VH-VL binders against q0atu2. Designs and how they scored, part 205

Target 1, 119 residues: q0atu2
Amino acid sequence: MLDKKARIRTSREYRNVFEKGKRLSGRFLIIYYVENALDNNRFGFITNKKIGMAVIRNRIKRQLRAIVREYQGQVKNKHDIVLVARAGIGKSSFEGMEKDYIAIMKKAGLFARNANKID
Below, E stands for the ipSAE of ESMFold2; O stands for the ipSAE of OpenDDE; V2 stands for 0.75 times the mean of E and O plus 0.25 times the DockQ between their complexes.

## First folded at step 10 (VH-VL)

Design qa1 (framework fv_dusigitumab; at its last look DockQ between E and O 0.66; V2 from the best seeds 0.73)
Fold by ESMFold2, look of step 10:
Structure qa1 (fold): chain C 119 residues (1-119), chain A 122 residues (1-122), chain B 111 residues (1-111)
Amino acid sequence: as target 1 above (119 residues)
Amino acid sequence: QVQLVQSGAEVKKPGASVKVSCKASGYTFTEYDINWVRQATGQGLEWMGWMNPDSGNTGYAQKFQGRVTMTRNTSISTAYMELSSLRSEDTAVYYCARDLGYDSGEFYFDYWGQGTTVTVSS
Amino acid sequence: QSVLTQPPSVSAAPGQKVTISCSGSSSNIGNNYVSWYQQLPGTAPKLLIYDNNKRPSGIPDRFSGSKSGTSATLGITGLQTGDEADYYCGTWDSSLSAGYVFGGGTKLTVL
């Protein structure tokens, strides 16, 4: 589970990322990201109703949070990052979501030069 | 049966631009990114950038930022690379290549086009 | 100059073994998996090794890869005249200008 300081919480915070941030699409995910004024990263997660019922959407959110937590030590600090699940994500495996996330984050330039995995 | 088939050789004058095409077949074009790589005669491989065919997102190597534009037409499964303000040092073979980053989380190019020779002279 | 350093050439007789080194840094080889490409004379590059040490289908097990720290190595045993080619390592570089990088290439001559 992500720390409370590492969560995007308010509609205003989400809106700032969507309005001012860059957008990059992968196979199962879209990320929106923008530099923030904090000393840490914050993450938000969005699953649309078109993905499926609430049980499915909640499972996907839990899986995405676990992926983000595993790799957060590699992420450049001072960014607000919103992960938006694409409609086809429900057909992906956890491994498929994970690899998609890694690829997107590398292409966005959000992985740090010499970052460590979080132990 | 994945294939990437590129447009034919180009001869250009300095200051012109060139647009190389790369037609994909044997897979769903929008599922994988296309990268562009060039190679001057007797030289090594030089990565130019990536392009996501679904979204149109791109990432360019800094050396080419401002001179290169990578696009696509999904209706005909074709990627394009345009390089402007050509100079003699841009004389090279230009390759398109499919990257499997979304499958692996690590980047490698499993299929390459045959290459397009661009000559900039006079 | 290349971010990844390879020897400019290597040579050996048919049947022998060679290794080709690829030296980088923590922002590339250290934190990312390495691939290797074979470029036969007059042809496009071909994927030879991915994920440091895995072979795509059709690549014989005489080709091997390994990685240690910020260095990678391509090994070729049982050399054949058809192995004469240029060999490039490649990987993602996560530094400020994130992107893909290739080594300078190594010309293999089979004598």
Scores: ipSAE 0.646, ipTM 0.881, lowest interface PAE 1.8, mean pLDDT 90
Fold by OpenDDE, look of step 10:
Structure qa1 (fold): chain C 119 residues (1-119), chain A 122 residues (1-122), chain B 111 residues (1-111)
Amino acid sequence: as target 1 above (119 residues)
Amino acid sequence: QVQLVQSGAEVKKPGASVKVSCKASGYTFTEYDINWVRQATGQGLEWMGWMNPDSGNTGYAQKFQGRVTMTRNTSISTAYMELSSLRSEDTAVYYCARDLGYDSGEFYFDYWGQGTTVTVSS
Amino acid sequence: QSVLTQPPSVSAAPGQKVTISCSGSSSNIGNNYVSWYQQLPGTAPKLLIYDNNKRPSGIPDRFSGSKSGTSATLGITGLQTGDEADYYCGTWDSSLSAGYVFGGGTKLTVL
């Protein structure tokens, strides 16, 4: 689980990201991102009912949190980032979700320029 | 089979705009980003930007910011690249290329258009 | 001028082995997979290697790729006359202006 300080928790915080942030769509995810005034990144996760039943939505959230946590150290600081699951994500593999996330984050320019990747 | 078929050669004057098309077939057009790469005569490949056919999102190389516009018509699986304020240095072969980023998390181009020659001369 | 640096040219006789280097930085090759493209004269580029060392279908095993640190290498064994072409490395760059970057290209001449 992400650290409490690394989570977007309030409706106001989410609204700020949606209103002021940039939006990029991948195959399974939509990412909203905006700079914050903190020293850390915060992540939010949205799984709408179109994704499926509550059990499915909760699974997807857990998977997305796992993905975000794994690559957290590579994300440029001072950003609020909201991940919105798209309708087709329920049929995707974890690996598919991960690759989609990575691609979107790279295209958003949110990975640190000096980050190291283990190939 | 995957194919990217581009529009024909263009001859433009300095200051004009050019719009090159790239029609995709053999796969789901909206699932893969289209990239544009150009190559001046006798020069190397130069990446211009990417366009997501589903959302219309784009990312342009800094060099072309404000001068390039990448769009698409999903109904005909066609991507477009428009370059304005043309100058002689824009004379090049322009390629569209399919991006497999969403499949791998890494970016590479597995299919390319045949190229469109754009000549800018007074 | 290119973000990735390649030797402008290499040459060898048929049957020989050649290597083409591609040097970058931590923001590109350092944290992204490298791809290689072959461009025969008058044709569009063709994907030759992806994910550092993987070959698309149809690419013979004479072609190989490797990556170490901020550098990548393309290897061609059993050189054939048909291998005469320009070769480009490419990868994603995670700098402030995220985007794809190519090497300057290497002209391979088969003697």
Scores: ipSAE 0.908, ipTM 0.956, lowest interface PAE 0.5, mean pLDDT 95
ESMFold2 (binder alone), look of step 10: mean pLDDT 93; pTM 0.954
ESMFold2, look of step 12: ipSAE 0.592; ipTM 0.862
ESMFold2 (binder alone), look of step 12: mean pLDDT 92; pTM 0.951
OpenDDE, look of step 12: ipSAE 0.907; ipTM 0.955

Design qa2 (framework fv_dusigitumab; at its last look DockQ between E and O 0.80; V2 from the best seeds 0.77)
Fold by OpenDDE, look of step 10:
Structure qa2 (fold): chain C 119 residues (1-119), chain A 122 residues (1-122), chain B 111 residues (1-111)
Amino acid sequence: as target 1 above (119 residues)
Amino acid sequence: QVQLVQSGAEVKKPGASVKVSCKASGYTFTSYDINWVRQATGQGLEWMGWMNPDSGNTGYAQKFQGRVTMTRNTSISTAYMELSSLRSEDTAVYYCARDLGYDSGEFYFDYWGQGTTVTVSS
Amino acid sequence: QSVLTQPPSVSAAPGQKVTISCSGSSSNIGSNYVSWYQQLPGTAPKLLIYDNNKRPSGIPDRFSGSKSGTSATLGITGLQTGDEADYYCGTWDSSLSAGYVFGGGTKLTVL
């Protein structure tokens, strides 16, 4: 579980990211990201009903949180980042999600210098 | 088999624009990003940018920002690269290439178009 | 001037081994996997090595790749006349302007 300070928690915070942030789509994920005024990054997660039943959505959310937590230290600071799971993510493996996340984050330029993927 | 087939050679004058096409086949076009790489005569490869055919999202090399536009027509599995305000130094062979980033989390190009020669001369 | 540095040329006789170096920085090679491309005269580049040391199907095991720190190396054993080509290293750069970067290329001449 991500630290409370590292989570987007309010509707207002989410709305801010959607309205002011940039959007990038990967195979399984869409990310919205915007610079914040904090010293830390905050992450939000959205799993819509299109993904599947609540059990599936909760699983996906847990997996995404695990991925974000693993690479959290490599993300450039001062960003609010919302991950939106795409419909096809329910059929993807954890590794597939991870690779998609890494690719999107790299394309977004959100990985810090010396950011290495986990081998 | 995967194929990327590019449009034919172009001759342009300085200040004009050129639009090169890249038709993909043999795979799901929207599943892989298309990158554009150019190579001036006798010179090395130069990455220009990426385009996601599904979303239309793009990322351009800083050198080409403001001058390059990468688009796609999903109905015909074709990617486009338009370069404006052409100058003599833009004379090069332009390649489209498929990106496997989403499959691996790392970026490399496994299939390339045959290249399109763009000549800019007065 | 390419972000990744390669020797402009290397040469060797048939049957010999050659190595091509690729030097980068922490934001590119140091943080991302390296790929190598072979470009025969008058042709489009061809993927030779990916993920530092993996070969696509059809690439003989005479070709090898390695990475250490901020540098990568392409090795070619049992050099053949058909190996005469330009070789480029490439990788993602995670700097402020995220994007792919190539080396300057190395011309391999088979003597």
Scores: ipSAE 0.905, ipTM 0.954, lowest interface PAE 0.5, mean pLDDT 95
Fold by ESMFold2, look of step 10:
Structure qa2 (fold): chain C 119 residues (1-119), chain A 122 residues (1-122), chain B 111 residues (1-111)
Amino acid sequence: as target 1 above (119 residues)
Amino acid sequence: QVQLVQSGAEVKKPGASVKVSCKASGYTFTSYDINWVRQATGQGLEWMGWMNPDSGNTGYAQKFQGRVTMTRNTSISTAYMELSSLRSEDTAVYYCARDLGYDSGEFYFDYWGQGTTVTVSS
Amino acid sequence: QSVLTQPPSVSAAPGQKVTISCSGSSSNIGSNYVSWYQQLPGTAPKLLIYDNNKRPSGIPDRFSGSKSGTSATLGITGLQTGDEADYYCGTWDSSLSAGYVFGGGTKLTVL
C-alpha cells in the first residue's frame, strides 16, 4: 500500500509525533503532525481497543490507509503524521472518513498542492 | 434550529482590545468549527480565521496573526474573538459563522451570526 | 484587493437574466469547491450556493452555479427587485498559508 519509507515504524517515532507535534481533531479522526528531517512524509495509524474487536480495528486501519494513499501526492512534504481513530469511527462510512480526512488535512495546511482526490 | 447570537456593539479607543462573543444553539457545538469574518462599512467580506471548539486549535489569516485570539467555552457553547492593538481601520461589523468542513470535505458557511459592530475612534 | 476577482456591479431589468463571475487560481477555485453568499442590505450574508452548483433548502432554482477551471459563475434568472444585494463567491485556498478567501463582491441592481 504505502511504501516502507512512508511509514512510521518505531515507538520512538510515534512518541516524537505525540510529544512534539500539533493536534487537530475532526469528527472521526484526530491527527498529530510534526515536521521531520527527511525528504518525505511518514504516516502512522492508531486504533484503540475501545473501537472494537481486532477484526474491526484492522478494517478501520485498511480504510484509513486507502484514504491516505489516495491523497498522498497532495500532502506537503517533510511531515510525520499519525492518524488516530476516535471512538465511534466504526459507525462511520468510508466516505465519511474520507471527507473528515480531507477537511482536517486542509485546515492543518498539509494539502499544499492541488487537493484534488486521485482516482 | 441552528442559531449564532453575538454580543452587542462596542466602541473602543485606539490601542484597546475588543472581545466579541458568539453563542451557538441548535447543534452540537464541538462538532463544527466557528469562523470569524469582518466587513468594514461599504467594503467586502474579510476572513479572519477558524477555531475548532473540540481541540481549541485555530488557524488565523496572516494579516491578523499576532493580534487575534479565538477561543471558546464549551460549557456554554460560546466562541470568542479578541482583537488587540485596535486602530481606526479595525472599525467593522464582525461576524461568526459555522463551517461544515468535517461533513463535506469542502468549506462554506451555512449559518451566520447577526454581526457585532466595533467602532474604533479617538 | 481580493484574492478572488468579481465585477464590482451588474444590473438588469426585472424578469431578465444575469451572471456574476468569480476568477481565482489553481490553489483556490482550481482545487476546491466554490460557494456563493447573498447579502441583502443591512443584513448578514446568507449561503446561496455550495459545492459549486448546489442550493440549500429554501433557495429557488432560478439561482444556479457553475465552475470551469479557475473560474466560477453565479447565474440568476427571472430577476426580482428582492434580488438587489451584494453577492460574494468564496472558497478554500490550499496555498502554503491555507485559509478561506472571498471575492470582492458584486452589487446587483434590478432596474
Scores: ipSAE 0.614, ipTM 0.872, lowest interface PAE 1.8, mean pLDDT 90
ESMFold2 (binder alone), look of step 10: mean pLDDT 93; pTM 0.953

Design qa3 (framework fv_dusigitumab; at its last look DockQ between E and O 0.51; V2 from the best seeds 0.72)
Fold by OpenDDE, look of step 10:
Structure qa3 (fold): chain C 119 residues (1-119), chain A 122 residues (1-122), chain B 111 residues (1-111)
Amino acid sequence: as target 1 above (119 residues)
Amino acid sequence: QVQLVQSGAEVKKPGASVKVSCKASGYTFTEYDINWVRQATGQGLEWMGWMSPDSGNTGYAQKFQGRVTMTRNTSISTAYMELSSLRSEDTAVYYCARDLGYDSGEFYFDYWGQGTTVTVSS
Amino acid sequence: QSVLTQPPSVSAAPGQKVTISCSGSSSNIGSNYVSWYQQLPGTAPKLLIYDNNKRPSGIPDRFSGSKSGTSATLGITGLQTGDEADYYCGTWDSSLSAGYVFGGGTKLTVL
């Protein structure tokens, strides 16, 4: 899983991102992002009851963490980023979530390196 | 089938504003971004920005920031692009185009409107 | 000046092969998939190639795309008179000002 350093953990940290950050919505995800004063990025994840039962929410959360971890090294540094799962995400595939994440992050200008590419 | 139908030609004076519409059909409007691209006579394609019909999020090319406003009316599946403080250099054909970014994680435009000619002249 | 660089024009006889180059940088072609668009005279652009080398339905296999490093190439074999058009490469640019960028366009003349 993500290193503790790479996680938003406190309510205060989340509140800061929501209040001061920018918001972008994709098909399945909403991201809030703001520059932090650290030398690393931190990620937060929110899955609310609209997504479905706890089992579903936990699955989605695990999937989102996996996606974020995979592309973590490509994200521009010094950002706090909160991922909020949209209601329809429960019906999406992992690949669909991944592509949505990539698209949103690209629109946000948060990718520093090649994303979703092997070549 | 997917269609993007744009509003008719516009003639404006310098300093005025123009608002071009793009009505989408044949797909779920709120699931795809709309981009705007213009092309001056005899010139190349120039990307202006993207807009999300669902959330209303936008991203504008730096060149047009402060002058362009992209909006939508989801109830009628219509996107709008308004360009203010028009100058002669803004004379061009303006296109709306559907973006498949959410489907692929990569951005490309698979369907285009027929274009709207905007002429700015004194 | 376009962010992506294309030759202004190329020409060849019917049946011949032509290639159109598209040169970018690490923040655009180097980091994102390239698309190509064909624009026939007086018409809107048409998606020709996406994801570097994939063809939408209806696009003949005479059209091909490739990408290497920060450059992309469009190939057209068996050139036909109907191929006479402007061709544009495009891709996302992941720079600080994230957005889509086009090449300057290439006018293909069929001799």
Scores: ipSAE 0.861, ipTM 0.940, lowest interface PAE 0.6, mean pLDDT 94
Fold by ESMFold2, look of step 10:
Structure qa3 (fold): chain C 119 residues (1-119), chain A 122 residues (1-122), chain B 111 residues (1-111)
Amino acid sequence: as target 1 above (119 residues)
Amino acid sequence: QVQLVQSGAEVKKPGASVKVSCKASGYTFTEYDINWVRQATGQGLEWMGWMSPDSGNTGYAQKFQGRVTMTRNTSISTAYMELSSLRSEDTAVYYCARDLGYDSGEFYFDYWGQGTTVTVSS
Amino acid sequence: QSVLTQPPSVSAAPGQKVTISCSGSSSNIGSNYVSWYQQLPGTAPKLLIYDNNKRPSGIPDRFSGSKSGTSATLGITGLQTGDEADYYCGTWDSSLSAGYVFGGGTKLTVL
């Protein structure tokens, strides 16, 4: 699970990302992202009723949290990032969601090299 | 059966713009991103940017930001690249290419257009 | 100029083996999978290798790829005169200017 500090928690915080953030769409996911004033990243997750019943939505949300946790060490700091599941995500495997996330995050420029390394 | 067919050669004067088209067939156009790559005579490949046909999202190489615009018309499965303020250094063959990034999480170009020669002279 | 470094040229006799190197950095080859492209004279590039070492359908198994650290290698065995081409490595670069990068290209001549 993501740490409490790494969560977008309030409606106001979510609205800020949607209103001021950039948007990129993948096959199964949409990300909204904006710089924040913190030392860390925060993540939010949206699964709407178009996805399916609550059991399905909760499973999808759990899978997305696991993916984010796996790659969070590569994410450029100081961003609020909201992952929105698209209606077609129910057809995807865990691997499919993972690859979509990797692609979107690369194209958004949100994956970073270590600050202390040079090339 | 996947094909990317590009528009014909162009001759332009410095300061003009050029718009190259890339018509896709043999797959669902909106499911994969189109990238543009150019190659000056006797030179290597130079990536210019990506465009997502589904959303219209783009990402441009820093060198071309401000001069390049990548668009599409999904009803005719066609991508476009427009380069403005042309200089003699822009003389090159321009390719469109399909990337599989959303399937694989890694970027590579599995199908390429035949190329469009753009000459900027005089 | 090219972010990824390749030798400008390599050569060998028919039937022989060659390797083509591609050197990058932690933000590109070190963090992302590498692809290789063949460009025959007067034609568009063609995908040879993806995901470091996988071949698309229709590419003979005498073409191979590998990656170690921030370097990648294309191997070609059983060289044929039809293999004379320019070869490019490519990968995503995850730095501040995130985007795709190619090597400078390697001209293979089959003597």
Scores: ipSAE 0.708, ipTM 0.888, lowest interface PAE 1.4, mean pLDDT 90
ESMFold2 (binder alone), look of step 10: mean pLDDT 93; pTM 0.953

Design qa4 (framework fv_dusigitumab; at its last look DockQ between E and O 0.10; V2 from the best seeds 0.00; counts 0 for: pae E 18.9 > 2, placed apart)
Fold by OpenDDE, look of step 10:
Structure qa4 (fold): chain C 119 residues (1-119), chain A 122 residues (1-122), chain B 111 residues (1-111)
Amino acid sequence: as target 1 above (119 residues)
Amino acid sequence: QVQLVQSGAEVKKPGASVKVSCKASGYTFDEYDINWVRQATGQGLEWMGWMNPNSGNTGYAQKFQGRVTMTRNTSISTAYMELSSLRSEDTAVYYCARDLGYDSGEFYFDYWGQGTTVTVSS
Amino acid sequence: QSVLTQPPSVSAAPGQKVTISCSGSSSNIGSNYVSWYQQLPGTAPKLLIYDNNKRPSGIPDRFSGSKSGTSATLGITGLQTGDEADYYCGTWDSSLSAGYVFGGGTKLTVL
């Protein structure tokens, strides 16, 4: 799991991201991102009831956290990033979510310029 | 079959604007970003930017920021690229191209429009 | 001028093998998969290679791609007259100005 300091936890923190951040939409995900004043990135995750039952939403949330954790070291510093799962994500594979996340993050310019891709 | 069909050739004067259209068919339009690439005569390919048809989000190359606007009409599966303050250096063939980034996490263009020639001359 | 560097031209006789290099940096080729495009005279570019070394349907196995570090290479074996075209490498650049970048292009002449 993500370190506690790497998580957006309060409603105020989420609200700040939504109000001041930029928004990009992928196939399965929407990301909101904004610079923070910290030395680390923070991630938030939102899975609405549109996705499905609680068991599905929790699964999706776990998968998204796993994806974020895997690529955490490649994300540019000092950002608050909220991932919002779109309705269709419940039918997506883990790989599909991962690719969507990567694409969105790249287009957002949030991957570090010195990040290395493992081929 | 996937097809991208672009609007016809344009002749513009310096300072004017041009709007090129790209009609997509054969796939779900709002699931893939449309990119625009231009090529001046005898020159190489130059990426201009991307547009997400679902959200309307865009990302432009720095060179064109403030001068390019990429939009879409989802009801007719058509993407648009408008370039303003035209100059002679903007004379080129402009291509729209489908982006498979969301499918792979990597960006490449598997289908291209036939190109639209834009000539800027006084 | 192009972010990715290609030789301006290469040439070989029919049946021979040619390679086209594409050099970049850690923010582009070093961090992203490379694609190659073939552009025949007077036509739109055509995807030739994606994900460094994969061929789209319809592309013969005479065409190959490879990537190492911050460089990529396109290989063409059994060169045919119909291969005479311009070839471009391309990839995503993860720099501050995130976007796609192309090489300068390589003109392949079949002697």
Scores: ipSAE 0.870, ipTM 0.943, lowest interface PAE 0.6, mean pLDDT 94
Fold by ESMFold2, look of step 10:
Structure qa4 (fold): chain C 119 residues (1-119), chain A 122 residues (1-122), chain B 111 residues (1-111)
Amino acid sequence: as target 1 above (119 residues)
Amino acid sequence: QVQLVQSGAEVKKPGASVKVSCKASGYTFDEYDINWVRQATGQGLEWMGWMNPNSGNTGYAQKFQGRVTMTRNTSISTAYMELSSLRSEDTAVYYCARDLGYDSGEFYFDYWGQGTTVTVSS
Amino acid sequence: QSVLTQPPSVSAAPGQKVTISCSGSSSNIGSNYVSWYQQLPGTAPKLLIYDNNKRPSGIPDRFSGSKSGTSATLGITGLQTGDEADYYCGTWDSSLSAGYVFGGGTKLTVL
């Protein structure tokens, strides 16, 4: 999974991203992102009860973490990035989440490399 | 015809800064990333970072974090690379290169500037 | 030390074939598309191969690329004296210190 230092951990850290960060919406995801003063990126994940029961929300969170880990090397450094799952994400496939993540990160200018499937 | 034209050679002392320019023509400047690559005499290519002209976002190689700044002026289709706290080891030819960006999904530098020689000597 | 390993030099006679290897890891070649660059003496690099095996317009078909696992190969057939150059592989590295990486370069001599 994501390394401990690559996680947004506290409510203060999440608030900073929401208050100071830029926002972009995709089909299944919303990202909030802001430059940080660290030597690394950090990721946060939010799933709310509109998505479904706790087991469904936990599965989605695990899938999003896996997607972020897969493309972590292509993310421009020194950013705090929060992924917010939209209500319709529960009907998406893993592939659909992955495609949406790639598209929104490219649009944000955070994700310029290796957005295609790697052979 | 795509063309990247870089500023002229620079001679600097240790501790100084250098700013190299790269003027693009023949394409829509803000639709493609600009990368910077250097090459010390008789040595290989070393990637320094990328800059997205549309957003101004950058990604720097870890080696250059804190010493490099990559910027642009879209109104004159020009990218800039500034390297500070110069050392003799920074003596190299510095290239700008166009990356095809998001739409291609490739990681390759299809057009290169002619190079800018930076010499750092006391 | 380069992240991508290439032989420092290769040589062959005019008209013959040569291959240049590029060895990496799962975080670079194994996960990402490979490009090859030719640098003729005294010039900037030129894109030779992209997306593992594709040629830009103007690159003759005697240049070829391939990728298998964590290794990539540039092939050159019908060698000409004008092919004497340094050749670099390049790809994105997805590891923790992510960035673009080049091989150390291979000097091709046509004897």
Scores: ipSAE 0.000, ipTM 0.536, lowest interface PAE 18.9, mean pLDDT 85
ESMFold2 (binder alone), look of step 10: mean pLDDT 93; pTM 0.952

